# Designs tried in a protein design chat: VH-VL binders against Urease accessory protein UreE (ureE). Part 20

Target 1, 153 residues: Urease accessory protein UreE (ureE), of Acetivibrio thermocellus (a3dgf7)
Amino acid sequence: MIVERVLYNIKDIDLEKLEVDFVDIEWYEVQKKILRKLSSNGIEVGIRNSNGEALKEGDVLWQEGNKVLVVRIPYCDCIVLKPQNMYEMGKTCYEMGNRHAPLFIDGDELMTPYDEPLMQALIKCGLSPYKKSCKLTTPLGGNLHGYSHSHSH
Short names: E, the ipSAE of ESMFold2; O, the ipSAE of OpenDDE; V2, 0.75 times the mean of E and O plus 0.25 times the DockQ between their complexes.

## First folded at step 9 (VH-VL; framework fv_narsoplimab)

Design u6 (from m6 with heavy chain D103S, light chain D29N Q49K; at its last look DockQ between E and O 0.02; V2 from the best seeds 0.00; counts 0 for: pae O 10.1 > 2, placed apart)
Fold by ESMFold2, look of step 9:
Order: sequence, then structure tokens, then C-alpha cells
Structure u6 (fold): chain C 153 residues (1-153), chain A 123 residues (1-123), chain B 106 residues (1-106)
Amino acid sequence: as target 1 above (153 residues)
Amino acid sequence: QVTLKESGPVLVKPTETLTLTCTVSGFSLRNAYMGVSWIRQPPGKALEWLAHIYYNDEKSYRTSLKSRLTISKDTSKNQVVLTMTNMDPVDTATYYCARIYTSYSESAYFDLWGQGTLVTVSS
Amino acid sequence: QPVLTQPPSLSVSPGQTASITCSGEKLGNKYAYWYQQKPGQSPVLVMYKDYKRPSGIPERFSGSNSGNTATLTISGTQAMDEADYYCQAWDSSTWVFGGGTKLTVL
């Protein structure tokens, strides 16, 4: 099927009686203008995201009666930190920014995709990072689109 | 509105096969966010997870009991069935069906529980 | 086998804060979940993904999870909070429950 826009988000509705199918969109794909995917039920899906607005977890792309196709951002291995104070928050954001790491937040957890060299660097800075499977949905304040391209300081 | 209800109560003789049916209401078994799990609780003891099944028929079982358990569903009847073979008096417990809310096992949790059904295995 | 250890009981006075702990190896690297079970009733989810409160659960319930310990905290504890509380985590192919903590409000 071909889908051209987000209809609404599941956070705004009662899911209970819906028949739900997922299309997995990686965190680094949410602003791609053209995507070709298979749904979890095996349906071929073409996504034309022509306005370039980021697809979000829970976005409904298609609906027929009670059947919906919903964006799911998959879990991935992450480096996670729970800053104990504002100094640690600032230091973590600074070190991640210097390395052009994409930074996400959920509650008191700062998250970035797992990278062993970065993990070791954060430990050497005296921070307490740990590995956890997370869903990367809420960027802290960067352009995720730029992560998929080269950056210079 | 949303409910899960276990069949029973049931009295089973040792070595017999237990069959429990969970009837769900108010939500769709075709919803990829949701699954159904079976958990038991022996009298005065902790909860023990047994098995789960998702909308796409993906299944998982507690490793120590896998050879004795079968979980299945009939989406048209809104039913999930647990079968447990070779019952023993130590299997006497309250058996619950519960809804799993999430399509990922890493963050699976039981957001709605049935009232439970007592399964007694006579000695 | 993975083990989640809870104190078997905890007593608090009405209005006080109850802190129920759940300990497990590197539990902070996983999500913790909490269930309340009153006598003769089925469990009810009261906390998910460490600190998130389901709809209908009072704001006096909160949670945390760090290092080897997850904690369910009930501020302003009321007599109706008297129940057994179980923690739970996913570990590989199994859902592991703690042994439970009987909270008594006296």
C-alpha cells in the first residue's frame, strides 16, 4: 500500500477495539521522505513523507474501519545515564555533543545508541553509564536528520 | 469494560491434563500492542509466569515447564487456552490470565488481570 | 535462576512514607514493574517502566530503579494501601517476580 500522511497519533484515541499492525521505523529514519517497509503482518508499505516532518512513535498512517497501521520505533541497545545532578547532566550533554552522538531523554534517563568507544569514554570521565535496551523517541535538542549525514565543528 | 475471565474452578487428578480457557472482552486479540499471558500463584506463595501469546501467534513458555505447556488462541472466540500435562499436587494454585501491554518482551508488563481460577490437584 | 529479593514485610503508620525495595543483579539495567495484591483479589499494576504510574493509580505512588535496587514509594500511606506488593522484571526468556512484601498499615 501507499501512505502519504500521518492521520493522527494513538495517544489521542482508545486502542482497545482496534486491529493494530506495525510498521517499524528506525529512530534515524523518521524524517526520510521516502520509505519502503514491510508491516509486522507482512504487508508492503510505501511511505511518502513529503513534508519531512518526523514520524513519531504511535503515528497512525492508515485506517480502514477498525484496522490501523501504526508507526513503531523499535528498541535498540543504548548507552544510558541517570545524571545525579546538574553538573552530570551538563557534562554528559557536552561529551555527547563533542562526539556528535544523538541524544535522547526519557524521564531522568539520557540515552544514545550503543557505542563501545563512547561507553568507555564516559566511564573515564567519571560518569556511570550502563547498557539498556531502549526506545529512542524523544530527542533532547538536536537535529536527528543531521546524524545520518556528516558534521563538522 | 475490558475483562479477562478464566474458566473453572477445576479439580484435576494427578497425571491428568489441565485445560484452562481465558475469555477476553473489550479488546482485540488482533491488536499488536497486546498479548495474553498465564501466571499462577500457589497458596501463600509468589507469582510464577507460565506462558504468553501475542496477536501474531508468537509464543513463549517458562523454560522449566515448556515440555508440559501449550498456549493457543482463537481470535474469533476471543479466547486463549492453556494446556498443562501431567498435573501433580504441587501444581495446585490460582491460575490467572493477564493482558500484556507491549509488543516487545523486554518491556512487557501485565496491565490487566483476570480474577483467577483455583486449580486443585487431588493427591 | 534470576532472583528478585524483597523484604517479606514492612509496617508503617498512616500518613507515613512506605518504601518497598526489590533487589536483583543489575536490576537498574532493566525495567522494573510493581503489582499490588489485596487479600482475595488479583494483582493490579501500580507502576511500570520503573517510575510510570498507570491511569487510576494515586500520585502518592512513585518508583525508582538504579544499580541493583528498584523501589516503590508510597507517600501519605493509607489503610487501603495495605496489601502484598510484587516487583517484576523481564530476564531473557522469563518474567521474574519477587517474593512479595506484605505492607501493613498500623
Scores: ipSAE 0.352, ipTM 0.741, lowest interface PAE 2.8, mean pLDDT 87
Fold by OpenDDE, look of step 9:
Structure u6 (fold): chain C 153 residues (1-153), chain A 123 residues (1-123), chain B 106 residues (1-106)
Amino acid sequence: as target 1 above (153 residues)
Amino acid sequence: QVTLKESGPVLVKPTETLTLTCTVSGFSLRNAYMGVSWIRQPPGKALEWLAHIYYNDEKSYRTSLKSRLTISKDTSKNQVVLTMTNMDPVDTATYYCARIYTSYSESAYFDLWGQGTLVTVSS
Amino acid sequence: QPVLTQPPSLSVSPGQTASITCSGEKLGNKYAYWYQQKPGQSPVLVMYKDYKRPSGIPERFSGSNSGNTATLTISGTQAMDEADYYCQAWDSSTWVFGGGTKLTVL
């Protein structure tokens, strides 16, 4: 199966009598132009994303009748910070940026993939990070670099 | 065994904020197929869906109460929390948390319910 | 907001067939779910995906969904079936319950 575009996002439609298959896309793969994946049902899927837009959780990549293939971003271990004020927000962004850590946002929390040295560095900087399982879905800042990151659950 | 249990105050004063916690057992909130909703039922009245937290941590709220509701989860504690602000006597109801199972072949339904907790709003 | 409409009450004699309807716009294109609630208890799923019975639900319970109406049918109704029944569907990121039907077994 080859898919070349996002048809729609499943959150934007009424759920009808659909048969849903998922394809797991890691947070660092969402901007890849070419992906080869296996769906949860074992279907081989080639994804060609030529428009340059990042895949999102819930994106429907294929549909035939009531059958749909949906993007799922897996959970991973994250470093999470909740800045208490604008100063902390700025400090967090600065520290993360200096270390080239990919930054994500969820509400008032900032997140990055878990890395023990980074965790300790942030603590030494006077920040209060904590570890949490999360989905890294909303990047803060431009394009994501390709990472060869192995995350734990 | 899979269970859900609601906890929180049973008495709330008007204008105060209600905070309810749903503690789940037997399954993980990190499971991509699991979500949790809050549903309430005024005495002698119908079930009313309030809020849902999706497997991807997205939230959905009843439109008429959206400004008053906040739903969140702590996966490490296996807890889902509902806050409802500016409580009024009309909000007196039994509050349930319920699990939604979203499988490949099933859209979404409440397969397991907590026992419910009666919350009375009174001066 | 989407609305699911149920008759408020229904009475049947033991052994007779009870049919509880749930109507909503384009409901036939959505899965309908049914819940049974007895006094002082939490709701229990009795039907999912229109016509499928969860484990433990008697075969006398059946379901259908077409057009704009879903129906829960109880054949050979027994006294223990007396309860409130709620239909449920999903629509535009909203879970909707019907108004409920009080089934009385005379």
Scores: ipSAE 0.007, ipTM 0.564, lowest interface PAE 10.1, mean pLDDT 88
ESMFold2 (binder alone), look of step 9: mean pLDDT 90; pTM 0.922

## First folded at step 10 (VH-VL; framework fv_narsoplimab)

Design v1 (from m6 with heavy chain S107Y; at its last look DockQ between E and O 0.64; V2 from the best seeds 0.51)
Fold by ESMFold2, look of step 10:
Structure v1 (fold): chain C 153 residues (1-153), chain A 123 residues (1-123), chain B 106 residues (1-106)
Amino acid sequence: as target 1 above (153 residues)
Amino acid sequence: QVTLKESGPVLVKPTETLTLTCTVSGFSLRNAYMGVSWIRQPPGKALEWLAHIYYNDEKSYRTSLKSRLTISKDTSKNQVVLTMTNMDPVDTATYYCARIYTDYSEYAYFDLWGQGTLVTVSS
Amino acid sequence: QPVLTQPPSLSVSPGQTASITCSGEKLGDKYAYWYQQKPGQSPVLVMYQDYKRPSGIPERFSGSNSGNTATLTISGTQAMDEADYYCQAWDSSTWVFGGGTKLTVL
């Protein structure tokens, strides 16, 4: 199928009675203008992202009755840091920004795709980063075009 | 609202096969965010996960019991069935069905539980 | 086989802080989940993905997970919090529960 716009997001509805199928969109693909994917149920999906906004976790791309196709952003290996105070928050954002790392937030945790040199650099700065599988959904800023990161398990 | 209700025999003799049915309401078994698990609790003991079935019919079993367990579902009847062969008095427990809610199996958790049904295995 | 270790019991007075630990090798690299079970009742999810609180769970419940230990913390503990508490995590191909902690409020 071909989809050209986001219909709505599941965060605003009760999805429990829906028949849900996923299409996996990597965190670095959310702003790509053309995507060709296979849904979790094996349906071919062509996505034309013509509105210029990033696809988000939980975006509904297609609906027929109670059947929906939902964007899912997969988990990936991440560097995670929980700043203990405003100084650490600022220091972490500064160090990651200085290295042009894509930066995400969930609650009080900062995260970026795993990169061993960056991990070691943060440790040497006296911060306490750790490695964890995360879903990168809420960027702290910047355009994700041109950023491409992947990590293997 | 979401409900899960266990049903099946409450008394089983040793060596018999137990068949339990979980009837679900308020959510779709065709929802990729959701699945159903069976978890048991012997009287006064800790919780023990037994089996899970996902929307796409993927199944998982507790390794120590996998040869005795079969999980299946009938989506049209909103039912998930657990079969456990060769029952033994040590299998006496409250058996719960629970909804597993997440978008990936490795990150799933049991967000809603049935009331449970006590299964007694005795001669 | 994977083991999540919890203290079997913990007693606190009303108003005190209860800290229930769950220990496992590199548990901080995984997500921890917590369930409350009151006598005669089914378990209820009280914490997911280390520190996230389901709707309806009071804000006095909080969670953390780092290193080898996840902790469920109840501040201002009330008599209604008396229950068994189980941690849970994924390990290889199975969901593993801790042995449970009986929290007594007296």
Scores: ipSAE 0.654, ipTM 0.836, lowest interface PAE 1.0, mean pLDDT 88
Fold by OpenDDE, fold request of step 15:
Structure v1 (fold): chain C 153 residues (1-153), chain A 123 residues (1-123), chain B 106 residues (1-106)
Amino acid sequence: as target 1 above (153 residues)
Amino acid sequence: QVTLKESGPVLVKPTETLTLTCTVSGFSLRNAYMGVSWIRQPPGKALEWLAHIYYNDEKSYRTSLKSRLTISKDTSKNQVVLTMTNMDPVDTATYYCARIYTDYSEYAYFDLWGQGTLVTVSS
Amino acid sequence: QPVLTQPPSLSVSPGQTASITCSGEKLGDKYAYWYQQKPGQSPVLVMYQDYKRPSGIPERFSGSNSGNTATLTISGTQAMDEADYYCQAWDSSTWVFGGGTKLTVL
């Protein structure tokens, strides 16, 4: 199976009656032009993303009747910070940026893939990071290319 | 619109086998976002998870009761069935079927519950 | 074997803040979920993934999870909040429920 475009996002419809199969796309793979994956149901999927838009959690890549193939971004261990004020927000962004850490946001929380040295550095800067398994779905900055990350949840 | 409903006997004799059916409406049992669990609650006691069946027919059981439990589903009928062998008065409880909404079990929660059915084990 | 510990009961006056705790080994590293159960009714999800509220749950409900303890907080407690509250987490490839906390609104 070869898919070349996103049909829609499953969150935009009533998914209750759908038969959903997942294809796992890592947070650092969402912008890749070519992917070869195996769905949860064992279907080989070739993904050609020529439009340059990043794949998103919930994107439907294929549909036949009520059967859909949906993008799932796996959980991974993350450093999470919840800035208490704008100063902490700025400081967090600055510290992570200086270390070229990819930065993601979810609500009021900032996230980056877990890295022990980074964790310690943030603590030393007076911040209060904590470790949590999270989906990295909304990037704020950083290079998403060239990363290798082990799936952990 | 989306519902789960338990059905089965309300009275079971000791040593007999309990068979409960959960009929779901409004969602597909072939949806990877969803699964169905059985959870029981003895009168005045806490909730206790028993068994789960995934969209791909994988099954999980409470370890202490695994030898007595069997969970299955008929997707064509939108039904999930729980069997529990060698029933004892200690197994008297309200039995619930509940829907799990999740992509991974570790992050799953029971977002919809049936009304529950009280099963009394007595001679 | 996995156990989540909750206080058996908690009493608050209307308008006060109720804090229901759930303790477990390294619970803060996991996600906690909370259910409300009123007498004669089925449980209702009131909090998922530590602090997220399902649709229809009032904003006075909030959650946190750190260290070994998850907390469900009800600000401005109302009479209708009187119920049993159960925490839940994933552990040892199973879903574990706490012993439940009976919240009484005096």
Scores: ipSAE 0.760, ipTM 0.895, lowest interface PAE 0.6, mean pLDDT 93
ESMFold2 (binder alone), look of step 10: mean pLDDT 90; pTM 0.925
OpenDDE, look of step 10: ipSAE 0.360; ipTM 0.790
ESMFold2, look of step 12: ipSAE 0.642; ipTM 0.825
ESMFold2 (binder alone), look of step 12: mean pLDDT 90; pTM 0.920
OpenDDE, look of step 12: ipSAE 0.446; ipTM 0.812
ESMFold2, fold request of step 15: ipSAE 0.598, 0.601, 0.608; ipTM 0.784, 0.794, 0.824
ESMFold2 (binder alone), fold request of step 15: mean pLDDT 90, 90, 91; pTM 0.919, 0.918, 0.918
OpenDDE, fold request of step 15: ipSAE 0.660, 0.677; ipTM 0.857, 0.861
ESMFold2, look of step 15: ipSAE 0.594; ipTM 0.781
ESMFold2 (binder alone), look of step 15: mean pLDDT 89; pTM 0.921
OpenDDE, look of step 15: ipSAE 0.373; ipTM 0.791
ESMFold2, look of step 17: ipSAE 0.640; ipTM 0.818
ESMFold2 (binder alone), look of step 17: mean pLDDT 90; pTM 0.922
OpenDDE, look of step 17: ipSAE 0.407; ipTM 0.799
ESMFold2, look of step 21: ipSAE 0.601; ipTM 0.787
ESMFold2 (binder alone), look of step 21: mean pLDDT 89; pTM 0.920
OpenDDE, look of step 21: ipSAE 0.337; ipTM 0.782

Design v2 (at its last look DockQ between E and O 0.14; V2 from the best seeds 0.00; counts 0 for: pae O 9.0 > 2, placed apart)
Fold by OpenDDE, look of step 10:
Structure v2 (fold): chain C 153 residues (1-153), chain A 124 residues (1-124), chain B 106 residues (1-106)
Amino acid sequence: as target 1 above (153 residues)
Amino acid sequence: QVTLKESGPVLVKPTETLTLTCTVSGFSLRNAYMGVSWIRQPPGKALEWLAHIYYNDEKSYRTSLKSRLTISKDTSKNQVVLTMTNMDPVDTATYYCARIYTDYSEYSAYFDLWGQGTLVTVSS
Amino acid sequence: QPVLTQPPSLSVSPGQTASITCSGEKLGDKYAYWYQQKPGQSPVLVMYQDYKRPSGIPERFSGSNSGNTATLTISGTQAMDEADYYCQAWDSSTWVFGGGTKLTVL
């Protein structure tokens, strides 16, 4: 199966009577132009995203009748911070930015993929990060890039 | 308006079978977003999930009670039925039916609406 | 059988902050849900997906979930908040409820 476009997002319609198959897209794959994946039902899927827009959680890549293929961003280990005020928010963003860490937001929590050195660095900066399994779905800032999770102090 | 209402006997003898009916209004049991569960609560004790029926008629049961439980639905009547065999005084509880809303985009499901509950007493 | 552990009771004075914890193995890896139950009433959803409030739930209610513990926090607790609170999570194809916490507002 080859898909070349996002049809719609699953949040936009009633899912009544839909048969959903998922394709897991990692947080760092959402902007890739070409992907080869295996769906949850074992279907090989080629994804060619030519429009340059990042895939989002819930994007429908294929539909035939009531059957749909939906993008799912899987859980991963994350560093999570919950700033208590604007100063902490700014400090968190600043520290993350300086280390070129991809930053995501969910509610009042800021998140980045887990990296032990980064975790320790943030603690040393006086922040209160904690580890959690989470979905990295809403990026803050610019384009996502391949990240080696190698941070220098 | 969305409602769930439990109905059935309020008194059951030991070893008998309990049959409860949940009548729903304001939504369809065919709705993919909607499922219905039965949950019970012994007097003064915690909530205990029993069984669930999905929009596509798939079912799940509490493992420890699976052999005693049967959940079914009649979509045309907007009813979900729970049967529980070999009732014992320990099964005395308020029995609730509750709607589960499934958010497929967020991959979450939660009980967003509850019936009023019906107290079932098991006694000889 | 998965278990969610809650403190059986918690007392706070009006205006104080109440924190109700729910502990379970790797609970932070899944969503936690919270229900409020007042005497003689059915449970009411007060928190879903760890920290999201349903419509009609006051902003003083908040939630978090990390590690093995989910927490329901009630800031500026009011008399009307006195109730039993139950946490919930999905585990091994089963919905699991905590033992419940009786919140008393003194």
Scores: ipSAE 0.012, ipTM 0.572, lowest interface PAE 9.0, mean pLDDT 90
Fold by ESMFold2, look of step 10:
Structure v2 (fold): chain C 153 residues (1-153), chain A 124 residues (1-124), chain B 106 residues (1-106)
Amino acid sequence: as target 1 above (153 residues)
Amino acid sequence: QVTLKESGPVLVKPTETLTLTCTVSGFSLRNAYMGVSWIRQPPGKALEWLAHIYYNDEKSYRTSLKSRLTISKDTSKNQVVLTMTNMDPVDTATYYCARIYTDYSEYSAYFDLWGQGTLVTVSS
Amino acid sequence: QPVLTQPPSLSVSPGQTASITCSGEKLGDKYAYWYQQKPGQSPVLVMYQDYKRPSGIPERFSGSNSGNTATLTISGTQAMDEADYYCQAWDSSTWVFGGGTKLTVL
């Protein structure tokens, strides 16, 4: 099927009576103009995101009666840090910047997609990174190009 | 109203195969946010998760019991079926079916609704 | 699989605060969930995502989860709160329950 806009978000309705199928959209794909995907039930989905707004978890792309196709942004493995002071904040940003790693902030946590070389570099710097399954949205600075090349396949 | 109801109660002999049916109402087995598990509780003991079936027919089993368990569903009949082979007196318990709700925005999954339970007795 | 450890019993007088603990390795990295089971009845969800109460659960129930320990707290405990309480976590395709805590109210 071909879908061209978000109809609404599932959080705005009662989902009990729905038949729900998912299409998985990676965090780095949410603003792509054209996407070709396979739904969880095996339906081929073409997405034309003409307005450029980022797709969000729970966005409903298609509906027929009580059947809906819903965006799911899968969790991915992340490096997470809880900096205790400005030194740790600065050192983390320096190491991530040297590796062009995208930076995400949620509360007191700094996050980036898991990368074993970066994990080891942060440990060697005396920081306390840990691995955690995270939901990533838009990084600071919004630069997705470096990551898109390695994860579009 | 959303409900789950287990078949039974039953008395089985050692080595027999147990078959339990969970009939669901008020929600769809085709809803990707929802799945069904079986859990058991021996008298006076803790809850023990056994098996889960997802909306798309993927299945998960308790590792120690995987060789004895089969979970399946018939979406047209709103039924989820558990089969457990080679029953032993240690398997005497109340068996529950329960709905799992998965909140993907928070990455959480929990039993938001339980059936009334059914007693399975394995006599020697 | 991770093990969730609960004290097997806890006794309180009416009006006292009951604190039921659930311990597991890095449990604070996950959500904890709590179920109440009265004698002869099915479990009922009383706390989800560490601290959220389902509709119909009294405000005297609260929860927390940090480090290796989740806690269900019942303030102003009443006779109707006498039950078994189970914690639960979800770990990638598996569900794990604690051993249960029998709460006795005098």
Scores: ipSAE 0.486, ipTM 0.774, lowest interface PAE 1.8, mean pLDDT 88
ESMFold2 (binder alone), look of step 10: mean pLDDT 92; pTM 0.940

Design v3 (from m6 with light chain W95Y; at its last look DockQ between E and O 0.72; V2 from the best seeds 0.00; counts 0 for: pae E 2.5 > 2)
Fold by OpenDDE, look of step 10:
Structure v3 (fold): chain C 153 residues (1-153), chain A 123 residues (1-123), chain B 106 residues (1-106)
Amino acid sequence: as target 1 above (153 residues)
Amino acid sequence: QVTLKESGPVLVKPTETLTLTCTVSGFSLRNAYMGVSWIRQPPGKALEWLAHIYYNDEKSYRTSLKSRLTISKDTSKNQVVLTMTNMDPVDTATYYCARIYTDYSESAYFDLWGQGTLVTVSS
Amino acid sequence: QPVLTQPPSLSVSPGQTASITCSGEKLGDKYAYWYQQKPGQSPVLVMYQDYKRPSGIPERFSGSNSGNTATLTISGTQAMDEADYYCQAWDSSTYVFGGGTKLTVL
């Protein structure tokens, strides 16, 4: 199966009527031009992203009747910060930026992929990071670069 | 519009096997966002998760009861079945089936529950 | 298997804030979920992924999770909030419920 475009996002429709199959796209793969993946149901999927748009959680890549193939961004180990005020927010963003760490947001939490040295550095900066399994779905700051790292769920 | 409904015997003798059926309506058991779990609650006690079946027929069980539990589904009938062998009076409880919203990760919650069915184990 | 610990009971006066805790090993590293159960009824989801409210749940319900403890907070507690509350988490392909907390509104 070759898919070349996002049809729509599943959040915009009634999920109850669908038979959903997932394809896992890592947070650092969402902007890749070519991906070869295996869906949760064992279907080989070639993804050609030609429009330059990052894939998002819930993006439907294929549909036949009520059957859909949906992008899923897996959980990974993250460094999480909960700034308590604007100063902490600014400081967190500043420290993350200085270290070129990809930054994501979920509610009041800021997140980045787990890295022990980074964790310690943030603590030394007077921040209060903690480790948590998270989906890195909403980036802050701009484009994501390709990374190669291992993570656990 | 989405519902789960438990059915089965309300009285079981000790050592017998309990078979409960959960009939779902309003969603497909082939939806990867959805799964179904069985959860029981002894009278006046806490909720206890028993078993879960995923959209791809993967299954998980409570470790302490794994040898006694079997969960299965018939997607064409929109039914999930739980069997529990060697029933004992201690297994007397209200048994619920519940839909879980899950992505095979650590984000999974029971957003819809059946009304529950009280199963009494007595000679 | 993992264990989630809740206080067995909590009493608050109407209008006061109720805080129900759920403690477990590294619970802060996982998502916590909360359910409300009234007598003779099925549980109802009141909080998912630590702090998110399902549709229909009042804003007075909030949640947090850090370290080893998740907390469900009910501000401006009302008589209708009297119920048993259960926390839940997922660990190693197992779903775990806390022991439950009986919230009494005096």
Scores: ipSAE 0.234, ipTM 0.746, lowest interface PAE 1.8, mean pLDDT 91
Fold by ESMFold2, look of step 10:
Parts: structure tokens; C-alpha cells; sequence
Structure v3 (fold): chain C 153 residues (1-153), chain A 123 residues (1-123), chain B 106 residues (1-106)
């Protein structure tokens, strides 16, 4: 199937009675203009994201009656850090930004995709990062497109 | 309103096979976010997860009990069935079915529980 | 053998803070979940993904998980909080419960 727009997000509706199928969209793919995917049930899905707005966890891309196709952002290995104060928040953001790491937040935790050199750098700075499998869904800012360019060269 | 209700025999003899049925209402067994699990609790003891079933009929079992357990579902009847073979007095427990929320990899939890049914195994 | 360790009991006075611990190797690398079970009742989810509170659970419930220990914290503990509390973890293939902690409010 071909989908060109987000219809709504599951956060805005009662999910209980829906028949749900997933399409997995990696955190680094959410702003790509064109995606070709297989759903969890094996359906071929073409996504035309011409507006460039980021796809979000729970976005409904297609619906027929009570059957929906929903965006799922898979878990990935992450560096996670819970800053204890404003200094640690700033220091963490500086170190991640200096290495062009994309930055995400969930509650009071800062997250970035796992990178061993960055992990060691944060430890050396006296911060307490740890490795955890996370969904990277809430960027703090910056352009995920810029991250893609810096790592794809 | 989402409900789960366990039904089955309350007394089982040693060596017999236990069959428990969980009847669900208010949510779809074809919802990829959701599944159904069986958990038991011996009197005065901790909760013990037994099995769950995915929307696509893939199944998972507690490793120590895998040879004795079978989980299945009948979507048309809104039912999930657990079968446990070769029952022993140590299997006396309250058996719960519970709804899970999961994306099947790193986060799964039981957000709604049935009332539970006490199964006694004695001769 | 138990894979998640909880103290079997904890007593607090009304209005005080109860801290229920759950210990397991590298538990902070996993998500922790907490369930409350009152006598004769089914468990109820009170904390998910370490520190997130389900709808309907009072703000006096909070959670944390780091290193080898997850903690469920109840501030301003009330008589209605008296119950058994179970932690749970999941690693994509198995669900593991702690042994439970009986919280007594006296």
C-alpha cells in the first residue's frame, strides 16, 4: 500500500477495540521523504513523507474500519544519563553536541544512540552514563537530518 | 470497559491435565500492542509467570514448565486457553490471566488482571 | 532460586515514606515494573518502566531504577497502601517477579 499522511495518533483515541498492525520506523528514518517497509503482518508499505514532518511513535498511517497500521519506533541500544543538576545537564549536552550525537529525552533522562567512544568520554568527565535499550522518540532539538549527514559520509 | 475472567475446574487430581479459559472483553486479541498471559500464585507465595500468547499466535512459556504448558486462543470466542499437564499438589495456586502491553522486545507489563481462580490439586 | 530480591516485609507509620527495594544483577539495564496486591484481590500495576505512573495511581507513588536496584517509594503513606508489592522485570523472553514485600502501615 502507499500512504502519504498521518491520519492521527493512537494517543488521541481508544486503542482497545482496534486490530493493530505495526510498521517499524527507525529513529533515524522518521523524517525521510520516501520509505519502503514491511508491516509486522508482512504487508508492503510505501510511505511518502513529502512534508518532512517527523513520523512519531503511535502515528496511524492507514485505516480500514477498525484495522489500523501504526508506526512503531523500535528499541535500540542507548547511552542514558540522569543529570543531577544544571551543570551536569549542560556538560552532558555539550559533550553529546560536540560529538554530533543526537539527543533525546524521556522524563529526567537524556538519551543518545549507543557509541562506545562517547560512553567512555562521558565516564571520563565524571558523569554516570549507563547502557539501556530505549525507544528514541522525543528529540530535544537539532535536526536528525544533520546527524544522518555527519555519519553517512 | 476491559475485563478478563478465568474459568475452569477448582479441584484437580494429581497427574490430571488442567485446562483454564480466560474470556476477554473490551479489547481485540488481534491488537499487536496487547497480549494475554497466565500467571499463578501459590497460597502465601510469590507471583509466577507461566505463559503468554501474541496477537499473531506466537507463544512464550516459562522455561521450567515449557514441557507441561500449552497456550492457545480462539479469537472468535474472545478466549485464551491454558493447558497444564501432569498436575501435582505443588501446583495448587490461584491462576490469573492478565493483559499485557508490549512491543514484543524490551518492555512488557501486565496492566489489567482477571479476578483469578483457585485451583487445588489433591487426591 | 529467586532472580529478583525484595525484603519480605516493611513497616512504616502513617504519613512516613516507604521505600521498597528490588535487587537483581544489572537490573538498572532493564525496565522495572511494580504491582500492588491487597488481600483477596488481584494485583494492580502501580509503576511501569521504572518511574512512570499509570492513570489513577496517586502522585505519592514514585519509582527509580539504577545499578542493581529498583525502588518503589510511597511518600505520605496511608492505611490504604497496606498491601503486598511485587517488582517485575522483562528481558524480551521471560517475565520475572520478585518475591514480594508486605507493607504494613501501623
Amino acid sequence: as target 1 above (153 residues)
Amino acid sequence: QVTLKESGPVLVKPTETLTLTCTVSGFSLRNAYMGVSWIRQPPGKALEWLAHIYYNDEKSYRTSLKSRLTISKDTSKNQVVLTMTNMDPVDTATYYCARIYTDYSESAYFDLWGQGTLVTVSS
Amino acid sequence: QPVLTQPPSLSVSPGQTASITCSGEKLGDKYAYWYQQKPGQSPVLVMYQDYKRPSGIPERFSGSNSGNTATLTISGTQAMDEADYYCQAWDSSTYVFGGGTKLTVL
Scores: ipSAE 0.426, ipTM 0.795, lowest interface PAE 2.5, mean pLDDT 87
ESMFold2 (binder alone), look of step 10: mean pLDDT 89; pTM 0.917

